# Designs tried in a protein design chat: VH-VL binders against GTPase-activating protein BEM2/IPL2 (BEM2). Part 11

Target 1, 199 residues: GTPase-activating protein BEM2/IPL2 (BEM2), of Saccharomyces cerevisiae (p39960r1967to2165)
Amino acid sequence: VPLEDVCERENTLIPTIVVKLLEEIELRGLDEVGLYRIPGSIGSINALKNAFDEEGATDNSFTLEDDRWFEVNAIAGCFKMYLRELPDSLFSHAMVNDFTDLAIKYKAHAMVNEEYKRMMNELLQKLPTCYYQTLKRIVFHLNKVHQHVVNNKMDASNLAIVFSMSFINQEDLANSMGSRLGAVQTILQDFIKNPNDYF
Short names: E, the ipSAE of ESMFold2; O, the ipSAE of OpenDDE; V2, 0.75 times the mean of E and O plus 0.25 times the DockQ between their complexes.

## First folded at step 5 (VH-VL; framework fv_disitamab)

Design c3 (from b2 with heavy chain E102F; at its last look DockQ between E and O 0.06; V2 from the best seeds 0.00; counts 0 for: pae E 15.3 > 2, placed apart)
Fold by ESMFold2, look of step 5:
Structure c3 (fold): chain C 199 residues (1-199), chain A 118 residues (1-118), chain B 105 residues (1-105)
Amino acid sequence: as target 1 above (199 residues)
Amino acid sequence: EVQLVQSGAEVKKPGATVKISCKVSGYTFTDYYIHWVQQAPGKGLEWMGWINPDSGDTYYNQKFKDKATITADKSTDTAYMELSSLRSEDTAVYFCARGYYFDWFDPWGQGTLVTVSS
Amino acid sequence: DIQMTQSPSSVSASVGDRVTITCKASQDIRSYVAWYQQKPGKAPKLLIYAASSLQSGVPSRFSGSGSGTDFTLTISSLQPEDFATYYCQQYYSYTFGGGTKVEIK
């Protein structure tokens, strides 16, 4: 389901499933070694996804404290799967190339850092509101994971690698001839390390 | 029957590169990770890294991050591990193994002996 | 990384003996432990997953127990085909114990 449709249906700026999953990970998971890198059980991930599709969409009191959901890496896996299954990435199909073109130009030393940040901020302000707010929530979450790197072993570069495939879909990746994945990683790493520069 | 079949033994000189294959059958290649494990002569098992064949994502044990490159070819249902700048201490049997997220390894490939000698 | 300390490193035993192998994790890993059997020149074979669940086709004389940080593999009545090396594994971040060689007395 498209992100805008979820936010319209719920009358929210950020999908409720995103908020609930991230809150639980922030409560119990920030010090888990290999968070977001270590896979959860696919059976547990699918069970959680199905519960959200059937229970969480219709019950505002739906909670992750149930014994079924004790496995933090299943919660993290469900979140990653949700992002990968969105019909459109959080950079939007319309703007993915604009974001990645900037990062490619910056990596090629054709732009100074201050201009890169300015132009990146301009692109972010063009995103639809629910895309921007959802992206912001995720970036600050990942910054919090990064802040716990001493315990969880997941710094900004590791997180950027893990989440890069969630920000570019198969069609956009195939059209890039392989160059845009590295650009996404560069963008995400900078967002995660320096969220206040952009959000 | 689920099978992981690895390429044959290799003898290499120091500084060379080797690429080990792991061909799967009996299941959908993109539904599971492929893991790689080193067993040096007379030693125990040491995990090297994984690949998700569906996404192409990889993750490496930090000890092997500058030594190993793990890839997958969806068209042939085959995972690969390339070892670069071989040294004598890289002499070992290398296993591939199938696993889910948060998963044990089952089954394993038969192993590939790589011998590095001058 | 989560360290798995396996003991003993070797056991001399006779057919019919009860053999107990222990693994200790450096952190709480719940029940995310597997046990493997490896015979010389062969790949490891899964015996136990989730600390206590017996893999299909594995004889019932093998059992696993424990949760948190302390885990045990037990062979209730050792058979001739059980002389092998045994490894525990935590599959939260994929580390193995050092192995236990079970050999004939």
Scores: ipSAE 0.000, ipTM 0.440, lowest interface PAE 15.3, mean pLDDT 84
Fold by OpenDDE, look of step 5:
Structure c3 (fold): chain C 199 residues (1-199), chain A 118 residues (1-118), chain B 105 residues (1-105)
Amino acid sequence: as target 1 above (199 residues)
Amino acid sequence: EVQLVQSGAEVKKPGATVKISCKVSGYTFTDYYIHWVQQAPGKGLEWMGWINPDSGDTYYNQKFKDKATITADKSTDTAYMELSSLRSEDTAVYFCARGYYFDWFDPWGQGTLVTVSS
Amino acid sequence: DIQMTQSPSSVSASVGDRVTITCKASQDIRSYVAWYQQKPGKAPKLLIYAASSLQSGVPSRFSGSGSGTDFTLTISSLQPEDFATYYCQQYYSYTFGGGTKVEIK
């Protein structure tokens, strides 16, 4: 289901499931070693996914306090899986190339940092509201994770690597010979390190 | 081919400082972390710290926090490790190695022997 | 910190022998273990990553197994070029085992 359809259905700016998952991770997972890199139990992840799918995550009665997915890495795994299963990148299918082109140009030293930030911000402002808000929420979440790097061993670069595949489809990856993946990693790393510069 | 080439062997007096280089080729320097590993004569391997060449961020093993300073120069695709206040116990081979953060090391530099003697 | 206890410290073997090296982690590290081979005067060489994934170019006689706290490197049939020191490593915090020297019997 497209992100915008979910948000419309829920009358939210961010899918409820995203909010719940991230809040839970922030509550008890920020210091978890290898957060988002260490895989959770497949059984737990699937159980959690099924629970969300069945309940639609719209019911406030849904809690993440369940023995079936007590492990925070299961929650984290479910979140990653959720992102991968989105039909479009959080940069949107229509705009993902604009974002990566900009990053590639910046890495080629064709523009100064301030110009890059300005242009990136302009692109972000063109995103549908639900994409922008969801992306922002995720970036700030990952920034929190990054701040706990001493404990969780997940810095901005590492997180960018882990999540880059969730921001680019397989077709684009194959066609770009990895160049766009690298660009996505660059973008995410910068966003995670300095979210206030972009959002 | 991915290569990490380190500077040559060093002989230093106690109290001196030495700076070892690690030049990389065959890949984008900023895509990977550079780790440093110490191996005393006849002993095992001990991780010292890493640098993110892209950001310049570093993280050290507490054991080496006051001993080693890791830097990187993106313009030359070279990482550096400086050892200060050298003592005999610092005599060792030092390796640089490539790796993502929170991942294994591959490949390794050929190592640099640092000998500290009076 | 996570400790890696490697055993044995040394093993004498003959060509064709099966050699097994073990590493025990002080805590659950899932499959985040690498194995390296080091010959005298040379840098370590990656053999296995993710506990059981064989690095490209490494002979199939090398294999890794384990998950959680107990890990094993196996050389199914020792070859002359395999006499070396082997190290396990966990890359949560990059601690190495103490090493195992495989010597000629």
Scores: ipSAE 0.019, ipTM 0.604, lowest interface PAE 6.4, mean pLDDT 89
ESMFold2 (binder alone), look of step 5: mean pLDDT 94; pTM 0.959

Design c4 (from b2 with heavy chain Y32F; at its last look DockQ between E and O 0.02; V2 from the best seeds 0.00; counts 0 for: pae O 8.9 > 2, placed apart)
Fold by OpenDDE, look of step 5:
Structure c4 (fold): chain C 199 residues (1-199), chain A 118 residues (1-118), chain B 105 residues (1-105)
Amino acid sequence: as target 1 above (199 residues)
Amino acid sequence: EVQLVQSGAEVKKPGATVKISCKVSGYTFTDFYIHWVQQAPGKGLEWMGWINPDSGDTYYNQKFKDKATITADKSTDTAYMELSSLRSEDTAVYFCARGYYEDWFDPWGQGTLVTVSS
Amino acid sequence: DIQMTQSPSSVSASVGDRVTITCKASQDIRSYVAWYQQKPGKAPKLLIYAASSLQSGVPSRFSGSGSGTDFTLTISSLQPEDFATYYCQQYYSYTFGGGTKVEIK
């Protein structure tokens, strides 16, 4: 289901499931070694996904405090899977190349850092509201994870690598070369390190 | 012992459709993803897609999105891959394999040769 | 997509030889690399996962190393049963290397 449709249906700016998953991870998982890197039990991930699909994220009966997915990495795995299953990249099909072009240009030292931040912010502001807000929420979450690197061993670079595939859909991947994917990682790394510079 | 046993070799005409099966044993079918991998004659390995047998959710390599359809039957612990509009270039050995999400493959099925010839 | 460049494409060696196969990723993939052995007419067999972890039942003469972009599979002393084709794989997006055929000199 498209992100826009979910947010419209829920009357939210961010899908409820995203909020719930990230809040739970922030509650229990920030210091988990290898968070988002170490895969959780696929059985637990499936159980969680099934529960979400059956009960709905908006149902008050749905809880992430369940022994079936006690491992925080199962929750993390479910979140990664959720992002990957989105029909559109959080950068959107329409704008993903604009983002990556900007990053590539910056990497080529064709602009100063302040110019990059300004232009990136301008691109972000052009995203649909649900895309922007969801992306922002995720980036700030990942920044929190990054801040706990001493314990979880997941720095911004590591997280950017892990999530790069979740921030670009299959169609965009097929149309992009290694440089584009690298650009996505660069973008995510910068966002994760300094979210306040962009959002 | 964990085993993935695939259906036998297939010979098809261009334009035809073929459906390969992968039956698992030795573990809970719904506890792992099933991946499919293509290997053309004398060539390397190429990932096609995966299925979550529990939910039925699938994810495809873009190259095979319009070629392959992956399904699973929990009642028989069997995963399937259907290849449509077969062409000569689809001639290959196709493997199923067990995996975690974003993890390595182990074990593999024995492979199924699909030959497409006029 | 993430590319895995494997080298060499083939190597001729004798029993007892040290064989080294390399795989280079187009981007940093940390340690998310697996190595497989495939013999003619057979399915690939997992040798190494997480770049350096030896799969249960695999002889200790096999070892994996590397992190980031450069990875290596080493056979310390080649045995007769080791003549096969080897593949590296990254499992962020499941791309395989082109393979390395280890054949008898």
Scores: ipSAE 0.012, ipTM 0.534, lowest interface PAE 8.9, mean pLDDT 89
Fold by ESMFold2, look of step 5:
Structure c4 (fold): chain C 199 residues (1-199), chain A 118 residues (1-118), chain B 105 residues (1-105)
Amino acid sequence: as target 1 above (199 residues)
Amino acid sequence: EVQLVQSGAEVKKPGATVKISCKVSGYTFTDFYIHWVQQAPGKGLEWMGWINPDSGDTYYNQKFKDKATITADKSTDTAYMELSSLRSEDTAVYFCARGYYEDWFDPWGQGTLVTVSS
Amino acid sequence: DIQMTQSPSSVSASVGDRVTITCKASQDIRSYVAWYQQKPGKAPKLLIYAASSLQSGVPSRFSGSGSGTDFTLTISSLQPEDFATYYCQQYYSYTFGGGTKVEIK
């Protein structure tokens, strides 16, 4: 389901599944060693994903207070799987190349940091509201995970790698030398380390 | 043109150590993981672990965690795998492969045959 | 761990034949499947990723299908260069099927 359609159907700015999963991870998962890197049980991940699809992210009745959802790595895995299976990039399909082209130029030392941040902010302001708000929620979540790096061993670099696949399509990755992947990693690392510069 | 070029075949005695190199070219080394895969003679493929070359972070298949040590040198765009306390059952071709987090492998190195015999 | 059961272990076929190879995962792995071709003495080569997506430069006679636990690689019309061993892989936690050797006969 497209992100816009979910947010419109729920009358929310951020999909309910995202909010509930991130809140639970923030409650009990921030100090988990290898959070987001160590896979959860795929059976539990599939069950949780199906429960959201069947029991409804359309009301407040769904809860993670259930013995089935005891494993924090399964909750984290469900979140990763949700993002990876979205039909569109979190930068939107229309704008993902604009974001990555800007970062490629910056990595090639073809612009100063002040210009890069200004232009990045201009691109972010063009995103549809639900994309922007969902991205913002995720970035501040990952910043919080990053702040717990002493315990969880997940710095901004590792987090950027894990989440970058939600920002480029697999066909572009399969047909590239990896320059767009590196661009997404650069963007995400900067967002995670310096969220207030952008959001 | 993305290439992974591995060091040459090795013949070792039991108890020895071997270090296999995997030099990459044609892409930014730190943008992808390097994975290692074992293929014993006449057998299939078995994943051993990966390294993030940017941070040096590693993740191992439990079977190989006490056998293999994976490292990377960003200054030479080269990943390494060291096999310790070699035994005859460690005789295999060892591949490096470019991959990513929870993704497929493309391309692969040409493989390095390690033969353990007295 | 997630086991990948690949069948058949071997198939003898002629040029022009349609060849199908199957993999069954012990758990639902959605579409996290790749297929590789390996010729003797060579490294594996990626054919299919995401269960059904054809890698650039791979001939269109190769196709992949399936989701969940059951996956198939199909070669619609076997060519001389297709005699090789084929492996499926789940890449959620990186296990391979046992391989399928496609031989001339």
Scores: ipSAE 0.528, ipTM 0.841, lowest interface PAE 2.9, mean pLDDT 89
ESMFold2 (binder alone), look of step 5: mean pLDDT 94; pTM 0.960

Design c5 (from b2 with light chain S53R; at its last look DockQ between E and O 0.05; V2 from the best seeds 0.00; counts 0 for: pae O 5.9 > 2, placed apart)
Fold by ESMFold2, look of step 5:
Structure c5 (fold): chain C 199 residues (1-199), chain A 118 residues (1-118), chain B 105 residues (1-105)
Amino acid sequence: as target 1 above (199 residues)
Amino acid sequence: EVQLVQSGAEVKKPGATVKISCKVSGYTFTDYYIHWVQQAPGKGLEWMGWINPDSGDTYYNQKFKDKATITADKSTDTAYMELSSLRSEDTAVYFCARGYYEDWFDPWGQGTLVTVSS
Amino acid sequence: DIQMTQSPSSVSASVGDRVTITCKASQDIRSYVAWYQQKPGKAPKLLIYAASRLQSGVPSRFSGSGSGTDFTLTISSLQPEDFATYYCQQYYSYTFGGGTKVEIK
């Protein structure tokens, strides 16, 4: 299901599953050593995903305050899995090359940082509103995780690498010698370190 | 083309240490993880751990956490795995492989045979 | 850890035969499965990722199927260069099946 269809169904700008998962991680997970790096139980991740699908994001009786969801790394894993299962990543298939071409040019020292940020902001403004708002929510979340790096050991570089697979599809990874992957990592690292420059 | 080239075979006595190198070419070293895999003689494959060459961060299979130390040198585009306190059951071919977080491995190094005998 | 149980451990086949190798995961791993080919004295080579996607440069006689716990690698018409050992792998936490040696009959 496209992101816009989920948000229309729910009457939201950001999918409810994203909000609930990120709120719980922000509540009790920001100081978890290896957050997003240490894998949660895949059985717990599958159960949580199924609970969202069955009990619904619109049912106010559904909560993550349940003994089934005690494992923060399973909640984090469910969030990563949700992003990877979107039919179109938050950079969209239509615009992924625009984003990554810009970052490749910047990595090759073909433009200064201020021009890169200006052009990146132009690209972000072209995203559909729900994509932009969901991306913004995620980036500020990852900035919070990054700010807790003394405790959780997850700096912006690690977060960018972990999450780059959740933003591009598997065919791009398999058909690349890594240049598009490295470009996504550069974009995400900059977003995570400097979210107010973009959002 | 992407290549991972490992150091040559080693013969060691029990209790010794060995350090295996894995030099990469054909891509940006810091864009991918390097994974290490053990294959004991006539046996299957067992994952040992990975390194993020950009940050130096590592993650180990619990079985190998006290046996292996994985490092990377960004200036030479080379990952290393050191095996300590070698025992005869550590005799194996050791592979490095290019991979990523929670994905498959492609390509692999040619493997390094470490033989531990008295 | 997630156990990957691969069968058979070996199969004898002739050129042109269809060969089927199975792998069963101890937990639902969705599609996080890769298949590798390894020839004696050589490194493994990636054939299939995401349970069913053919890696670039791999012949189309190789195919993968399955999701959840049950996965299959199929070689539709065995060629002389296909005699090798094959491994499945789950890459959520990186465990391998025990391998299947495909031998000439």
Scores: ipSAE 0.535, ipTM 0.840, lowest interface PAE 2.8, mean pLDDT 89
Fold by OpenDDE, look of step 5:
Structure c5 (fold): chain C 199 residues (1-199), chain A 118 residues (1-118), chain B 105 residues (1-105)
Amino acid sequence: as target 1 above (199 residues)
Amino acid sequence: EVQLVQSGAEVKKPGATVKISCKVSGYTFTDYYIHWVQQAPGKGLEWMGWINPDSGDTYYNQKFKDKATITADKSTDTAYMELSSLRSEDTAVYFCARGYYEDWFDPWGQGTLVTVSS
Amino acid sequence: DIQMTQSPSSVSASVGDRVTITCKASQDIRSYVAWYQQKPGKAPKLLIYAASRLQSGVPSRFSGSGSGTDFTLTISSLQPEDFATYYCQQYYSYTFGGGTKVEIK
């Protein structure tokens, strides 16, 4: 289901499931070694997936504090799965090239950092509201994860690598996999390190 | 029964490109990831990358990011790996394997030998 | 990246022997380790997942243990069909150990 449709249906700016998952991870997973890189139990992931598919993430009775998925990496795994199952990347298929082109240009030293941040912010402002807000929420979440790197061993670079595939479409992967994926990683790394510079 | 059946052995010249197939049966193709693993002659196993057949998303070992391209065809329940600019060091058996998302591999394809020689 | 140091590289044993193979991870990976058996000319076969869970259909003489950085595969009583190469793997970044060839003494 498209992100816009979910948000419209829920009357939210961010899908409820995203909010719930991230809040739970922030509650008990920030110091988890290898968060988002180490997979959770497949049984737990499937149980959780089925639970929020059946009960709906909008049900206030739905809880992530359940013995069936007590491992935080199962929750993290579900979140990654959710993002990868979105029909459109959070940069949107329409705009992902604009983002990556900008990053590539910046990496080529064709602009100064302040200009890059300004232009990136302009691109972000062009995103649909639900895309922007969801992306922002995720970036700030990942920043929190990054801040706990001493314990979880997941710095901004690692997180950018893990999540980069969620921000690039299949066509881009097939045609310009190296350059585009690298650009996405660069973007995410910068976002994660300095979210206030962009959002 | 869950099965992964790979295409047959390939012999290629240096600089050529080869595309290996991995056809799955016995389960829903889009429910699991497909991983690819390289095994050089007499050597160990090395992970190359995975694909989510449902979304088409891929993730590569950095070592193989410029060598391998992984794709999937949902209409035929087949995953593919293309190796470009083949060199002698690319001579190896290549395995596909079903992944429980980002977890362990089970089962494996029977492997495809790719020989690169002048 | 996470390294998996597997030992020994080879072991000579007789039928009925207890065989122990170890893998050491370069960092804490909890219990996200799998063990595979590979015979010549064949694909790897999953034996153990989640460090200690026996895959369905695998004989009970195989067992896995460990968490964090140190992991062990044990064959309690080696059978003729167990002579093969064994590999550990971690799920964190899919690194395999170097392998252990179990040979006939």
Scores: ipSAE 0.026, ipTM 0.548, lowest interface PAE 5.9, mean pLDDT 89
ESMFold2 (binder alone), look of step 5: mean pLDDT 94; pTM 0.960

Design c6 (from b2 with heavy chain E102Y D103E; at its last look DockQ between E and O 0.03; V2 from the best seeds 0.00; counts 0 for: pae E 16.3 > 2, placed apart)
Fold by OpenDDE, look of step 5:
Structure c6 (fold): chain C 199 residues (1-199), chain A 118 residues (1-118), chain B 105 residues (1-105)
Amino acid sequence: as target 1 above (199 residues)
Amino acid sequence: EVQLVQSGAEVKKPGATVKISCKVSGYTFTDYYIHWVQQAPGKGLEWMGWINPDSGDTYYNQKFKDKATITADKSTDTAYMELSSLRSEDTAVYFCARGYYYEWFDPWGQGTLVTVSS
Amino acid sequence: DIQMTQSPSSVSASVGDRVTITCKASQDIRSYVAWYQQKPGKAPKLLIYAASSLQSGVPSRFSGSGSGTDFTLTISSLQPEDFATYYCQQYYSYTFGGGTKVEIK
């Protein structure tokens, strides 16, 4: 289901499932060694997925503090899976190339850091509201994870690598020979390190 | 014991279609993704795509997007891969394998040889 | 996509020898690497996952190391049954190395 449709249906700026998952991770998972890198229990991930598929995430009585998915990496795994299964990148299918082109240009030293930040911010402002807000929420979440790197061993670079596949479509992945993926990693790394510079 | 058992070897003419099956046992079918991998004679391994048996969602290597169609039947714990418009270059052993999101492949099916010849 | 460059393509060694196979990723993939053993006419078998974790049932003479872009599979003391082709894989986008055929002298 497209992100806009979900937000419209829920009358939210961010999908409820995203909010719930990230809040739970922030509550008890920030110091988990290898968060988002270490796979969780497959059974737990599927159990959680099924619960959300039954629209449990929209129920205010639904809690992620359940023995069925006690392991925080199961929750983290479910979140990664959710992002991967979105029909569009959080950069939106229409704009993902604009973002990556900008990053590639920056990496080529064709612009200074301040100009990059300014232009990136301009692109972000062009995103649909639900995309922007969801992306922002995720980036700030990942920044929190990054801040706990001493304990969880997951820095911004590591997190950017883990999540990069969720920000690129099949066509771009196949045609770019890795250039677009690398650009996405660069973008995410910068966002995660310095979210206030962009959002 | 976890097992992936694939259908037998196939011999097809150019332009034909073939459908390979991969039946799983020893675990809950919907707990893992099923991946498909191509290995041409004397060549290396190439990932083709995966299916989530629970949702039916698929993801393809762009190289095989127009060649392969991956499906799954939860009622029989069987994944399928259909290859269309077969050509000589499609001659290969095809493997199914169990995996999950951002995880390795284990175990593998025994492989299915598909030979395309005029 | 992420490329995995595996070397050497083939190696001939004697029983008891130390064998080292390397795989280089085109970009940083941290520890998302698996190693497989494939014998002729058989399916690949998982040896190592997460770059350095030994799969259950695999002999301890097999080991994996590396992080980022450079990865290594080591057979500390080659045995006759180790004749096979070995493949590295990254499982971000599931690309494989080109393979290394290990032949026993």
Scores: ipSAE 0.006, ipTM 0.544, lowest interface PAE 9.8, mean pLDDT 89
Fold by ESMFold2, look of step 5:
Structure c6 (fold): chain C 199 residues (1-199), chain A 118 residues (1-118), chain B 105 residues (1-105)
Amino acid sequence: as target 1 above (199 residues)
Amino acid sequence: EVQLVQSGAEVKKPGATVKISCKVSGYTFTDYYIHWVQQAPGKGLEWMGWINPDSGDTYYNQKFKDKATITADKSTDTAYMELSSLRSEDTAVYFCARGYYYEWFDPWGQGTLVTVSS
Amino acid sequence: DIQMTQSPSSVSASVGDRVTITCKASQDIRSYVAWYQQKPGKAPKLLIYAASSLQSGVPSRFSGSGSGTDFTLTISSLQPEDFATYYCQQYYSYTFGGGTKVEIK
């Protein structure tokens, strides 16, 4: 289901499932050691996904206060799975190469950091509103996770590695031989460390 | 070369049904959506809907959701649009176009003129 | 739906003139705009995507600018083959502007 269709149907700027999952992780998961790296049980992740698909489709007031959802790593796993299953990455199909080409050029030392940040901001302004706002919400969430690194052991570098595969589709990954994955990691790490420079 | 080739012009009476084909070549059919656009005589362009040929998912402009049915056949690399209960105001050129969702259209099919007359 | 208000509806111009065409979106669509050229009896042809990105094979006399709600297509020096109708399109929900017919003065 395309991201903007979900937001239009819900009359929101960010999909409700994203907000609910991230709020719960922010409430009780920020100090979980290995958050986003240590997998939750596959059974719990699938049960939560199915509950969102069934209950979320019929009742927009769906909540995570149920004892079935005690495992923080299952909630985190469900969020990662949601991102991977989006039909389009948060950089959008139209622009994912523009984002990654810019980062590849920066990594090749063909531009200075100030130019990179300026051009990255120009690209962000081209995103559809729903993609931009969802990306912003996720980046500030991951910044919060990064700020809790003393307890959770997940710094911006670790988080960028974990989430990079959610931002590149299978075709681009296969065609790039991994160079676009490294570009996504560079983009995400900078976003997570310095969110106010971009958002 | 990427091409979208549409079926030929149709002349129909009010109340009839027409099915327009759009056969693609030069790319993997399931990698892109197919969009449909109406252009009434002397008028501008109006988007009708899209199909994802991989999943069969469709999305329609509200104006056309009770008029048009968009389908795709992965085995023949062909998208279709069926117009039902034709009326004189349905007289138009109908284009298919390649795109992704939230993407511009390139290329376009050559267009199919549908004429509805008594 | 996001409305695209395109102006002018027509312009009478001579070869060599600079022509500007504007579109206003009813809400912020960042740079999610394309521009098309359509000659009579032909399919539209993509000129500009992402508000300012020139499509491959399109002459450099065409340029696009703008972001947010206000967008402009510019033809820096009109050529005989440029007499056509031009459409803006937002591709978030796929509405077109009303078109601008560029005619010989």
Scores: ipSAE 0.000, ipTM 0.457, lowest interface PAE 16.3, mean pLDDT 85
ESMFold2 (binder alone), look of step 5: mean pLDDT 94; pTM 0.957

